# VH-VL binders against a9kqm9, part 45

Target 1, 255 residues: a9kqm9
Amino acid sequence: MRIIISPAKKMVENIEALPVCGEPSFIDQTNQLLTYLKSLSYEEAKEIWNCNDQLATMNFERIASMNLKTKLTPAILSYQGIQYQYMAPEVLEKDQLEYIQEHLYILSGFYGILKPLDGVTAYRLEMQAKVNLSDKKDLYEFWGSLLYNKLREETDFILNLASKEYSKCIERYVTEDVRLVTCVFGERKGEKVIEKGTYAKMARGEMVRYMAEHKISTMSEVKKFDRLDFSYDENLSNETKLVFLKGESNVRDRK
Short names: E, the ipSAE of ESMFold2; O, the ipSAE of OpenDDE; V2, 0.75 times the mean of E and O plus 0.25 times the DockQ between their complexes.

## First folded at step 25 (VH-VL; framework fv_emapalumab)

Design c02 (at its last fold request DockQ between E and O 0.09; V2 from the best seeds 0.00; counts 0 for: pae O 5.9 > 2, placed apart)
Fold by ESMFold2, fold request of step 26:
Order: structure tokens, then sequence, then C-alpha cells
Structure c02 (fold): chain C 255 residues (1-255), chain A 120 residues (1-120), chain B 111 residues (1-111)
């Protein structure tokens, strides 16, 4: 089994933090994207980053002086946000750290796909960014099947904990020999399930931690997730979608 | 180069409060998680509390939960331990300790300690 | 959770070899790395072994660490004993419930 998660927009450079163990698999493609980004005017780059002038100025200066081999931080520590707070990677035990290094991949518009301890430098480039690199119309076209093919080399089962923005770069290319299963975290309201983004990110991070703690490798083990008041709902789930519900409905479904 | 200097220890009555400080230098303080470790007279080492580099994650030994608060000020390169509702069994030398640059849990540098004595 | 058990004391003559054990009460000793700290009388602890068998800079190679899965223990071995090695020695490991766990300490006396 392999697990995919989204990155976060906010990143820190923490070069004296815990050590890096590896280089991004698609560093050549990242160099190509860096060359493209360096070719942009400030206003073109700001449009791609879709941000205010404070962030655009910071990122424009960052790109101009970026060196992909220096000032590196482990990917899983560089991304900041609720998902990564709930994952709590700096306090994983030895066997849990080994689990995520073997099973977990972080998707990235800039790096493509990352192991947790790969060395990265801070960047801003979301997968949905309107990048036009000569013969490619966007980042989904730029990455093509490269990211999926890397996962397919290693597994026939992908657990999707990424947002749709990022999981599209895998989902578009899935072949019949690989099972891709998406976890959905929501709350029951009447007959419908509502998803709140903050709770979903918490649950995705906690699911990674849960899987590392139990060395999860099967679908049936994933279904047992019960952290943050979530529980599996068999009625709403199918072969490609595992639905977890928060709150009052959890109590009703327990044996 | 790396220095950790504890201060704020002293004699205090049961039920009293003290605030310990640990001044750090010679490394990027905000990059490392820190701990307090104590040693009662004639006894072994006991971990007390942990704080992440950003200050967002803290842990406490059961013996101090609810009474002690670890904090840090990364702009001053200083680690703190606020000790409230002190008891005789809190009498110890308190060390600040720096986590090593490793994914695995050890301390690479220790301060010289500050003595806290809790007696009537 | 677990405890780490060390002998209360060990002694040996200068030039000889001593081994200090550290036995884990539950779960495998290999679940997390074991560290060793030296504390001379009146001093703060210093690290002599981390990550089972790594020496910090300045720690002589006569200090070594090892793991024995069959006895579920870690060991600190000091060869070529010197008078300055006389100290208390603590092993340490980690888990998610108790966090940093120290052994009770071993007093090494160099005869």
Amino acid sequence: as target 1 above (255 residues)
Amino acid sequence: EVQLLESGGGLVQPGGSLRLSCAASGFTFSSYSMSWVRQAPGKGLEWVSYISGSGSRTYYADSVKGRFTISRDNSKNTLYLQMNSLRAEDTAVYYCAKRGRSWYFYFDYWGQGTLVTVSS
Amino acid sequence: NFMLTQPHSVSESPGKTVTISCTRSSGSIARNYVQWYQQRPGSSPTTVIYEDNQRPSGVPDRFSGSIDSSSNSASLTISGLKTEDEADYYCQSYDSSKHYVFGGGTKLTVL
C-alpha cells in the first residue's frame, strides 16, 4: 500500500531541524519548472501564485535566488498547516517513521511526488496554477502519467488522502491493475453528508498517524479508523470510497 | 558554542510558585524542541516536560500535569518552566536539555541545572 | 508503556572492561533507539552514546553501545577503564505515552 497526501501552501525553511534523508525523485522536472518560473515577470508570477503583493514579492525574490540543493528541510516538516499538525511527524516513534518513509507520498506541483524525508526548499506553486510551459497547457499536462507510474511501480493499492486538486494528477491515469480508494471525512446532516475542510484536514493527518502506529497495509484495517470522533460508515461507502462520519452517527453504528 | 543556562531556582514553600528560565545560545533555538529534566537529591533523572521548536506542541509527565507549564520565547532564545502548586516531591535540580539533530529521541546538550527546594 | 532496568552499581579495575545493562520491561528494546548519559559527581549529564551505538564528538572509542534482542536489553561497554570514567550512567529511550524514559542509573566505581 501507498498513501498520497496534499502539501500545504505555507512552508518553512528549517535547515537546522531534523535531518533530510533523500532527494526528490523528479528533481529534473523541478529544475525545468524553476527555469520557467524565473522567466516570468513579477506580474505574471503574482497571477500564477494568486496572492497579495507581500507574498508575491517574497516568492519572486525566493525564485530568483533559489538553489534546489541548498537550504533543505525534510518535506514533511517544511509544509505547515492543520493536516501536518495532526500528523505530528517530529514525534513519530522509530517504527512509525519507517512506516511513513516506506508508504507515504506528498504530492507537489513543484516537486511532483515526495517521500516524507526528501530535502526541499520552500516554494509556492499549487497544482491548479495556470502554468503554460511551451508545449504543456497546465501542471496536470506537464506531470502527465509520471507520478502515477512511480506509484504503480511500488503498489497495486493507493489510499487517497489528498484533496481533489492534487489527487487528479494520479486519478486521471489509474489503470485497472491498481486500486485507488479515497477516504471521505464528513458529518451527517439529515440524509446528507457535509464535509468541512478544516475537519477533513485534521482527519487526513490523524489517519496517517493512525496508520503509522498500527502499520496498516489493508483496506479492512483502514476501515477501523476511529480518531477525532470519526467512524467508518459501511452504508455510504463502496469499493473506491471509504466514508467516515463524525459525531452522533458514530455511536449508532458501533457494535 | 552551544550553551544552556538555567536560572530561577531557589527555596519556596509548598503551594508556592517559581518560574525557571533557560537562556540558549550557539544554535538556532527555534529549530529544536527542548525539554526540562529533573533530578531529586540522590535520585535518578526524570523527564518533566517537552516543547516543540515552534512552541505549538507540549507534553508533560503525569506528576506535573496541570501544575507546570512549559513555554518558550523564540525572539529571546529562552525556554521557561512555570511551576505552580509546588510540592515537596518537586525538590530537584532542574536541567534544560536540547533535542539532538536526529529523528530519534535523545538530548545532545544539557544545562548545568538550577536547584529548586520546596520545604516548609 | 515500559520501564528500563539497570543494575544499581558495577565496579572494575583500571584497564579492564565493564558492561552496564539496560533491560526493557515490555515491548521490544529495538522499538526505539537507546541512548546513554554519563553524570560525574556534582556535574550535569553528558551524552556518551546515542542511537544505540553512535558516539558524539569527543567521546573516545572505548565507549560502545549495543543491543541484545534475546535479553531485550541494551548495553554500554567501557573498555580500558580510566579513573575519570567513575560516574553514574543512565540509559534512555522513548515512547508516545511516557515520552523520554530513563533507567534508574548505574554507579560505576573504578577500583
Scores: ipSAE 0.635, ipTM 0.835, lowest interface PAE 1.7, mean pLDDT 91
Fold by OpenDDE, look of step 25:
Formats: structure tokens, C-alpha cells, sequence
Structure c02 (fold): chain C 255 residues (1-255), chain A 120 residues (1-120), chain B 111 residues (1-111)
């Protein structure tokens, strides 16, 4: 089993705290992207980043001096956001770290796909960014099936905890011999499930932590997730989708 | 050379408050998580509180939750521990401790400690 | 959560080898690394072993750490015991709920 998650927009650099244990699998492609980004004017880059002037300026300067071989931070510690706060990678136990290093992958617009301890530099590049590189019109085309193939080499079962923006890079290439299961974290509103972004991010992070704590390897074990007031709903779920609802306790939670 | 220097200890009455400081030097302060560890007279070591390098994450021992607050000012290379509602059992030498360069939690440097005495 | 249990005291003559045990009450001792700290009288703790068996710079090779899964314990071994080794020794590990967990400490007396 491999688990995929989204990156965070905000990144920090901690170059002295922990050693880097690996290199991104597609560092050459990342170098291509970096070279491309370095060739852009401020206005062109700002358009790609789709952010305010302050962030654009910061990132423009960052790219100008960026070196993918220096000042590296473990990927799992670099990303900052609600998902990663609840994952709490900084306080993982030894065996939990080993678990995520083996099973967890972080999707990235810039790096493609990362292991938790891959060394990264801070960047800003969302997967939906409109880049015109070579004959490719966007990052989805740029990465193509590379990310999926990386996963396919290792597993026939992918647990998707990534947002649609990033999971799309994997979903479109899934073959019949691979099972992709997506977790949905939401609230019941009538017969519909509403996903709130904040709670979904919290739940995704917590799910990763839960899986690491219990060394989860089966779907049945994933279904037992019961943190943050979420509980598995069998009726809303199927072979490709696990639905967890907030505020609904099952019989297990009442014991 | 790494140096950690605690200050702010002293005598305080039960229910009182005290703020400890730890001045750090010799390393990139913001890159490392820091902790407070205390030792009651003639007793062993007890972890008290943890704060990440950026300060975004804090953790507390059950014995001090709700009463103690750990914080840091990275611009001043200083770690703090605000202690409220102090109890006699909080009497101890308080050490600031630096996390080592490892994913797994150990301390590579300790301060000399500052004594906090809670007594009526 | 778990506790780490150490003997209250151990003693040995100079030049001999002494071993201090640290037993985990629940969960595997191998789940998290074990560290050892030395505290001489009137001084702050110093790290002598980290990550089960690694020595910081400046710590002599007389100090070594080991893990025994069968007894669910870690051990600090000091060979060629010297008078300056007289101190309290603490083992430490990590718990996801309790964070840093220390043993009760062992007083080593050099006879």
C-alpha cells in the first residue's frame, strides 16, 4: 500500500535540525522546471503563482538564487499547514517514521512526488499552475504518467488522501490492476456529504498519523479510523471511496 | 560553542507566578526544538514542555498543562517558560535543553539550570 | 504510554565493567531510540549515548549502549570504570503521548 497526500503552500527551511535522507525521484524534471522559472520575468512568474505582490516578490527572489542541492529540508518537515499540523511529523516515533517513509508519498507541482525524508527547498508552484514548458501546456501534461508509474512500481493499492487538484495526476492513469481508494471526510447534509476544507485537511493529517501509529496495511483497518469525531459510513462508501462523517458516532464509539 | 543559560528562578509562594528565560547561543536557534526539563531536589529528571523551532507546536506534561506556557523569541535567541498557579511540587531545578540533530528525540545540550522554590 | 525502570544504584571497582539496565514497561523497547544521560553531583546532565548506541563527540568509547528485545530493555555499559564515572545515569525514550520519558535514574558508585 502507498498513501498519497497533498503538499502545503507554505514551506519552511530547517537545514540544521534534521538530516536529509533521500533525493527526489524526479530531480531532473524539477531542474527543468527551475530553469524554466528562472527564465521568466516577474510578471510572467507572478501570473503562474497567482498570488499577491508580496508573495510574488518573495518567490521571485527565491527562485533567482535557488539551488536544489543546498539548504535542503526533509519534505515532511518543510510543508506547513493544517494537514501537516495534525500529522505532527516532528513528534513521530521511530517506527512511525519508518512507516511513513515506506508508505507515504507527497505529491508536488515542483518535485512531482516526494518521500517524507527527501531533501527539498522552499518553493511555490501549485499543480494547477499554468506553465508553458516545451510542448507541455501545464504541469499535468508535464508530469504525465511519471508519478503514477512511480507508485505502480511499488504497489497495486493506493490510498488517496490528496486533494483533487493533486490526485488528478494519479487518477487519470490508474490501470485495472491497481486499486485506488479515496478517503472523503465530510458532514452529512441530508443525503449529501459536504466536505469542509479545514476539517478535511485536519482529518487527512490525522489519518496519516493514525495509520502510522497502528501500522495500518488493510482497508478494514483504515475503516476503523475514529479520530476528530469522524466515523466510517458503510452505506456511503464503496470499493473506491471511503466516506467518514463528522458528528456521527457508530456503535464502536459508544462503547 | 553551544551555550544555554537559564534565569528567572527564585522563591515564590503557592499560587504565584514566575517566568523563566533561557538564552541560547552557538547554534541557529530557530532551527531546533527546545524543551524544559526539571529535577526536584534529590529526584530524577522530568520533561516539562516542548516547543518546535518555529514555535508553532507546543506540548506539555500532564502535570503542568493549563498552568505553564512555553514560548520562544527567535529574534532574541531566547526560550521562555511562564509558570502560573505554582505548587509545592513544582519546586525543582529547571533546565533548558536543546534537541540534537536527529529525528528521534534526544537532548544534546543542557543549561546549568535555574532553581524554582515554591514555598509558603 | 510506558515507564522506564532503572536500578536505584550500582557499584563497581575501578577498571571493571558495569552495566545499567533500563526496562520499558509496555510496548517494544525497539519502537523508539533510547538515550543515556550522565549527571555528576552538582552538575547538569550531559549526553553520553543517543540512538541506542551512538556516542557524542568527546564521550569515550568505554561507554556503549545496547538494546535487548527479549527483556524489553536497554543497557548502558561502562568498561574500564574510572572514578570520574561516578554519577547518576538516566535513560530516556519517547512516547507519542508523553513525549520525553525518563527512567528513574541510577546512582553509580565507584568503589
Amino acid sequence: as target 1 above (255 residues)
Amino acid sequence: EVQLLESGGGLVQPGGSLRLSCAASGFTFSSYSMSWVRQAPGKGLEWVSYISGSGSRTYYADSVKGRFTISRDNSKNTLYLQMNSLRAEDTAVYYCAKRGRSWYFYFDYWGQGTLVTVSS
Amino acid sequence: NFMLTQPHSVSESPGKTVTISCTRSSGSIARNYVQWYQQRPGSSPTTVIYEDNQRPSGVPDRFSGSIDSSSNSASLTISGLKTEDEADYYCQSYDSSKHYVFGGGTKLTVL
Scores: ipSAE 0.047, ipTM 0.655, lowest interface PAE 3.6, mean pLDDT 93
ESMFold2, look of step 25: ipSAE 0.520; ipTM 0.795
ESMFold2 (binder alone), look of step 25: mean pLDDT 92; pTM 0.929
ESMFold2, fold request of step 26: ipSAE 0.539, 0.479; ipTM 0.806, 0.790
ESMFold2 (binder alone), fold request of step 26: mean pLDDT 91, 91, 92; pTM 0.925, 0.924, 0.928
OpenDDE, fold request of step 26: ipSAE 0.023, 0.006, 0.000; ipTM 0.533, 0.516, 0.489

Design c03 (at its last fold request DockQ between E and O 0.01; V2 from the best seeds 0.00; counts 0 for: pae E 2.3 > 2, off the site)
Fold by OpenDDE, fold request of step 26:
Structure c03 (fold): chain C 255 residues (1-255), chain A 120 residues (1-120), chain B 111 residues (1-111)
Amino acid sequence: as target 1 above (255 residues)
Amino acid sequence: EVQLLESGGGLVQPGGSLRLSCAASGFKFSSYSMSWVRQAPGKGLEWVSYISGSGSRTYYADSVKGRFTISRDNSKNTLYLQMNSLRAEDTAVYYCAKRGRSWYFYFDYWGQGTLVTVSS
Amino acid sequence: NFMLTQPHSVSESPGKTVTISCTRSSGSIARNYVQWYQQRPGSSPTTVIYEDDQRPSGVPDRFSGSIDSSSNSASLTISGLKTEDEADYYCQSYDSSKHYVFGGGTKLTVL
């Protein structure tokens, strides 16, 4: 099993953190993107980043001096956001870190795909960003099936905890030899499930932590996730989707 | 109820040919990849060949590549295995197997098997 | 490429619990799903566990599957052993080049 998650928009640099244990698998492509970004004017770059002037200026200066080989931070400790707060990688024990290092991948617009302890530098580049590079109009085209193929080499079972923005880089290339299952965290509204972004991010982070704490390896074990008032609903789930509902007991608990 | 019924087995000389059939019922045949799995007398299970639901993709074990051909007729709900250049080591019960409902690379149903004996 | 290794035989008394191991030779056992097939004497194989720990309809909950990364092995556990459980058991996993990889099988004797 391999787990995929989304990155966070905000990143921090902490060279005093845990040691970097690896290099991004697609560092050459990342260098290509960096070179491209360095070639852009401020206005062009700002358009790609789709952010305010303060962030644009900061990122523009960052890109100008960026070196992918120095001042690196482990990926899992660099990203900042709700998902990562609830994952709380900074307080994971050694065996838990080993678990995520083996099972967890972080999708990235800039790096493509990362292992938790891959060395990264702070960047801003969302997967949906519109780029004009190598006759590709966006990063989905740029990465193509490269990210999926990396996962395919690793496993026949992908647990998708990533947002749609990032998971589509994987979903569109899924082959018969891989089972991709997406976790949905939401609330029941009739026969529909409503996902609230904040709670979904919390749940995704907590799921990763849960899996690391219990060394989860099977889908059945994933279904036992019950943190943050979420519980698995078998009726709303199917072969490709695991639905967790907030504020409800699962069918098994009702018996 | 899913049913798989193999036929076509028998005695054949080394170097000879044989064609196995598997009649399928109880499920939408064209929606599922099928495989042949064989078992030599007193031995374990060995995967032989795979064919996708549409028949567009096929895979073979190294031991049978170039000699065996898997095919299917979805209009007849039938799976086939053409076996050429048969060898003594091909002697086995041949099972037709249906891929699982949730994933391609396990089997959820097996036929009763048909015996192929290659002997001089 | 990898191989799956099973014990040749195991035996236990009725009502007891028996475990059959399936060890992967290379790569993590957790990388790919493991299935278990039961073959009673003179019969065709039947699926008792798929995708590591899932039971098909009709398979009693006495049968369970598990994965142990520390030993790089999958296990089939049969609790409350019955005489009808006497059979050969095969583990199976997936390899990208070989597709279906079977273990050598384990003969379970109910004493």
Scores: ipSAE 0.697, ipTM 0.878, lowest interface PAE 0.8, mean pLDDT 95
Fold by ESMFold2, look of step 25:
Structure c03 (fold): chain C 255 residues (1-255), chain A 120 residues (1-120), chain B 111 residues (1-111)
Amino acid sequence: as target 1 above (255 residues)
Amino acid sequence: EVQLLESGGGLVQPGGSLRLSCAASGFKFSSYSMSWVRQAPGKGLEWVSYISGSGSRTYYADSVKGRFTISRDNSKNTLYLQMNSLRAEDTAVYYCAKRGRSWYFYFDYWGQGTLVTVSS
Amino acid sequence: NFMLTQPHSVSESPGKTVTISCTRSSGSIARNYVQWYQQRPGSSPTTVIYEDDQRPSGVPDRFSGSIDSSSNSASLTISGLKTEDEADYYCQSYDSSKHYVFGGGTKLTVL
């Protein structure tokens, strides 16, 4: 089994000062993207980042001086956000850290796909960014099937904990020999499940921690997730979708 | 050279409060998790509390939960331990300890310690 | 929850080799790395072994650490024993519920 998760927009370097163990699998493609970004004018780059001048100036200076081989931070520590806060990677036990290094992948518009301890530099480039690289019209076309092919060569079972923006780069290419199963964390509203983004991100991070703590290797074990007041709902779930409902909203027989 | 210097220990009656400080130098303080570890007279080492580099994550030994609060001021390179509702069994030398440069949990540097005595 | 058990004291002559054991009461000793700290009387602890068998800079190579899965224990071995090695020695491991766990300590006497 392999688990995919989203990155976060906010990144820092040297948080917890813990060591890097590995290099991103698609560093050559990342270098091609870096060359492209360095070729942009300030206004072109600001448009791609879709942000104010303060952030654009900071990121423009960042890419101008960026070297993909120096000043590296472990990927799992570099991304800042509520998902990563709930994962709490800096306090995983030895066996739990080994589990995530074996099973967990972080998706990235800039790096493609990352193992947790791969060395990264801070960047700003969302998968949906409007880029144009020679004969590629966007990042989805740029990455093509590369990310899925890497996962396919390692597993026939992908657990999807990523947002749709990022999981699209895998979902588009899934073949019949690989099972992709998406976890949905929400609240019941009639026959619909409503995902609240903050709670979903918290649950995705907690699911990674839960799986690492229990060395989860089967879908049956994933279904036992019960943290943050979520529980598995069999009636709303199917072969490719595991639905977890918050609170007592999934009680079926209450007058 | 890494240096850790605890201060703020002293004699306190049961039920009293005390605040310990640990001044850090010689490393990027905000990048490292820190802990307090104590040693009662004639006894072994006991971990007390942990705080992450940013200060966003804290843990406590069961014996001190609800009574002690760990904090840090990264702009002053200082670690703190606020100790309330002190008991005789809290009598110990209190060390601040720096997490080593590793994903795994060990301390690479220890302070000199400060004595806290809780007695009537 | 687990405990780390050490002998209360060990004694050996200068030039000889001593081994201090650290036995984990439940769960595998290999679940997390084991560290060793030296504490001389009136002094703060110093690290002599981390991550089972790694030696910090400045620690003599006659200090070594090892793991024995069959006895579920870690060991600190000091060869070429010197009188300055007299100290208390603590092993330490970690888990998510109790966090940093220390052994009870071993007093080493060099006679």
Scores: ipSAE 0.551, ipTM 0.804, lowest interface PAE 2.1, mean pLDDT 91
ESMFold2 (binder alone), look of step 25: mean pLDDT 92; pTM 0.926
OpenDDE, look of step 25: ipSAE 0.022; ipTM 0.597
ESMFold2, fold request of step 26: ipSAE 0.449, 0.524, 0.425; ipTM 0.770, 0.794, 0.755
ESMFold2 (binder alone), fold request of step 26: mean pLDDT 91, 91, 91; pTM 0.919, 0.922, 0.920
OpenDDE, fold request of step 26: ipSAE 0.000, 0.005; ipTM 0.491, 0.528

Design c04 (at its last look DockQ between E and O 0.52; V2 from the best seeds 0.00; counts 0 for: pae O 3.9 > 2)
Fold by ESMFold2, look of step 25:
Structure c04 (fold): chain C 255 residues (1-255), chain A 120 residues (1-120), chain B 111 residues (1-111)
Amino acid sequence: as target 1 above (255 residues)
Amino acid sequence: EVQLLESGGGLVQPGGSLRLSCAASGFKFSSYSMSWVRQAPGKGLEWVSYISGSGYRTYYADSVKGRFTISRDNSKNTLYLQMNSLRAEDTAVYYCAKRGRSWYFYFDYWGQGTLVTVSS
Amino acid sequence: NFMLTQPHSVSESPGKTVTISCTRSSGSIARNYVQWYQQRPGSSPTTVIYEDNEKPSGVPDRFSGSIDSSSNSASLTISGLKTEDEADYYCQSYDSSRHYVFGGGTKLTVL
């Protein structure tokens, strides 16, 4: 089994904390993107980053001086989003750290796909960014099937904990010999499941931690996830979608 | 230079409460998990409690679970241990301990300790 | 949780070599890293070995750590024993449930 998760927009450089172990698999493609970004005017870059002038100025200077081999931080510690806070990778013990290094991949518009301990530098580039590089109109075309093929070489079962923006890079290329199963974290409101983005990100982080703590390798074990008051709902789930419901709806769903 | 300075120890009756503090300096406090480790007079080291750098994850030894609460204030670079329902068996020197720069858990710096005596 | 068992005391003359064992009661000793701490009388502990056999800066080369899977134990070895090595020594490990475990401690006397 392999697990995919989203990155976060906010990143920190923390080279004094925990050590890096490895280089991103697609560093050559990342170099191409960096060269492209360095070639942009400020206004062109700001449009790609889709942000205010304060953030654009900061990132423009970061890109100008960026070196992909220096000031590296382990990918899993560099991202600061709520998903990563709930995953708490800094407190994983030896076997749990080995688990995530073997099973977990972080998707990235800039790096493509990352192992947790790959060394990264802080960047801003979302997967939906409209770059025009090598006759490719966006990053989805730029990455093509490379990310899926990397996963397919290692597994026939992908557990999707990423947002749609990022998982689309994999979903487009899934072949019939690989099962891709998406975890959905929501709350029942009448007949519908409503996903609250903040709670979903918390649950994704907790799921990674839960799986590492129990060394989960099967779908039946994934279904036992019960953190943050979530529980598996068989009636709303199918072979490609595992639905977990939060709070007050859990009792009614398990009759 | 890393420094850890414990305070708040003292004499207390069984059933009483104390709060220990550990003032940290010389490193980025919020980047490191912290622990309390105690040592009864003439005895060995016993891990008591752990808190992650963010404060989100806490763990306790079975002997103190439900009675002790670890916390941290990253804006003040301070670690705390709230000890309630104290027993004679809790008598010990309490050390503040810092995680080393490694993915694998060990303590690289220890405070000088603060003595807690639980006696009638 | 598992236990770590150490001898209560060891003694040896200056210049000689001493080993202190640390035996794990259940599960493999090699599954998780073992650390060693030195505590001189009246002082706080200090780390002499981490991750089975790594030394912090400032720890003399004569300190070494090892793992023996056949006896399910870790060992701290001090060669060229000096009087300043007289201290209590504790091994430490952990498990998947995040319980930190110290050995009972070994008092090293330099004769």
Scores: ipSAE 0.189, ipTM 0.629, lowest interface PAE 3.9, mean pLDDT 88
Fold by OpenDDE, look of step 25:
Structure c04 (fold): chain C 255 residues (1-255), chain A 120 residues (1-120), chain B 111 residues (1-111)
Amino acid sequence: as target 1 above (255 residues)
Amino acid sequence: EVQLLESGGGLVQPGGSLRLSCAASGFKFSSYSMSWVRQAPGKGLEWVSYISGSGYRTYYADSVKGRFTISRDNSKNTLYLQMNSLRAEDTAVYYCAKRGRSWYFYFDYWGQGTLVTVSS
Amino acid sequence: NFMLTQPHSVSESPGKTVTISCTRSSGSIARNYVQWYQQRPGSSPTTVIYEDNEKPSGVPDRFSGSIDSSSNSASLTISGLKTEDEADYYCQSYDSSRHYVFGGGTKLTVL
């Protein structure tokens, strides 16, 4: 089983505290992207980043001096956001860290796909960014099936905890011999399930932590997730989708 | 050379408050998690509190939770421990300790400690 | 949550080998790394072993750490014991709930 998650927009650099234990699988493609980004004017880059002037300026300067081989931070510690806060990778135990290193992948617009301990530099590049590189119109075309193929080499079961924007890079190429299961974290509103972004991010992070804590390897075990007031709903779920509802009572919540 | 220098210890009455400081040098302070560890006279080591490099995450031993607050000022390379509602059992030498370069929590450097005595 | 239990004291003659045990009360000792700290009388603790068996710079090779899953314990072994090794030794591990967990300490006396 491999688990895929989304990156965060905000990144921090910590080059001294913890060691890097790997290199991104597609570092050559990343270098290609970096070269492309370095060739852009400020206005062009800002358009790609789709951010305010302050962030654009910071990122423009960062790209200009970026070196993918130096000042690296472990990927899992670099991303900052609600998902990663609840994952709390900095306080994982030895065997839990080993678990995520083996099973967890982080999707990235810039790096493609990362292991938790891959060394990365801070960047800004969302997967949905519009780029014109090598006759490709966007990053989805740029990466193509590379990311999926990387996963396929290792597993026939992918647990999708990534947002749609990132999981599309995988979903588009899923073959019949691979089972991709997406987790949905939402609230029941009448006949609908509403996903709130904040709670979904919290739950995704917590799910990764839960899986690491219990060395989860089966869907049956994933279904037992009961943190943050979420509980599995069998009726809303199927072979490709696991639905967890917030505020619903289950047997485990009573203990 | 890494240096950690605690200060702020002293005599205080039960129920009183005290603020400890730890001045750090010789390393990039903001990159490392820091902890307070205390040792009662003639007793063993007890972890008290943890704060991440950025200060975003803090953890406390159950014995001090709700009474102690760990904080840091990275611009001053200083770690703090605000101790409120002090009790006799809080009497100890308080060490500031630096996390090592590892994914797993251990201390690679310790300060000399500062003595806190809670007595009526 | 777990506790780490150490013998209160051990003693041995110079030149001999001494072993200090650290037993975890619950959960596998191998789930988290174990560290060892030395504290000489009137001094601050210093790290002698981290990550079960790694040594910081300056720590003699005669210090070593090991893990025994069968007994759910870690051990600090000091060979070629010297008078300067007389100190209190503490094992330490990590728990997600308590963060840091110390053993009760062992007083090593060099006879």
Scores: ipSAE 0.029, ipTM 0.627, lowest interface PAE 3.9, mean pLDDT 92
ESMFold2 (binder alone), look of step 25: mean pLDDT 92; pTM 0.930

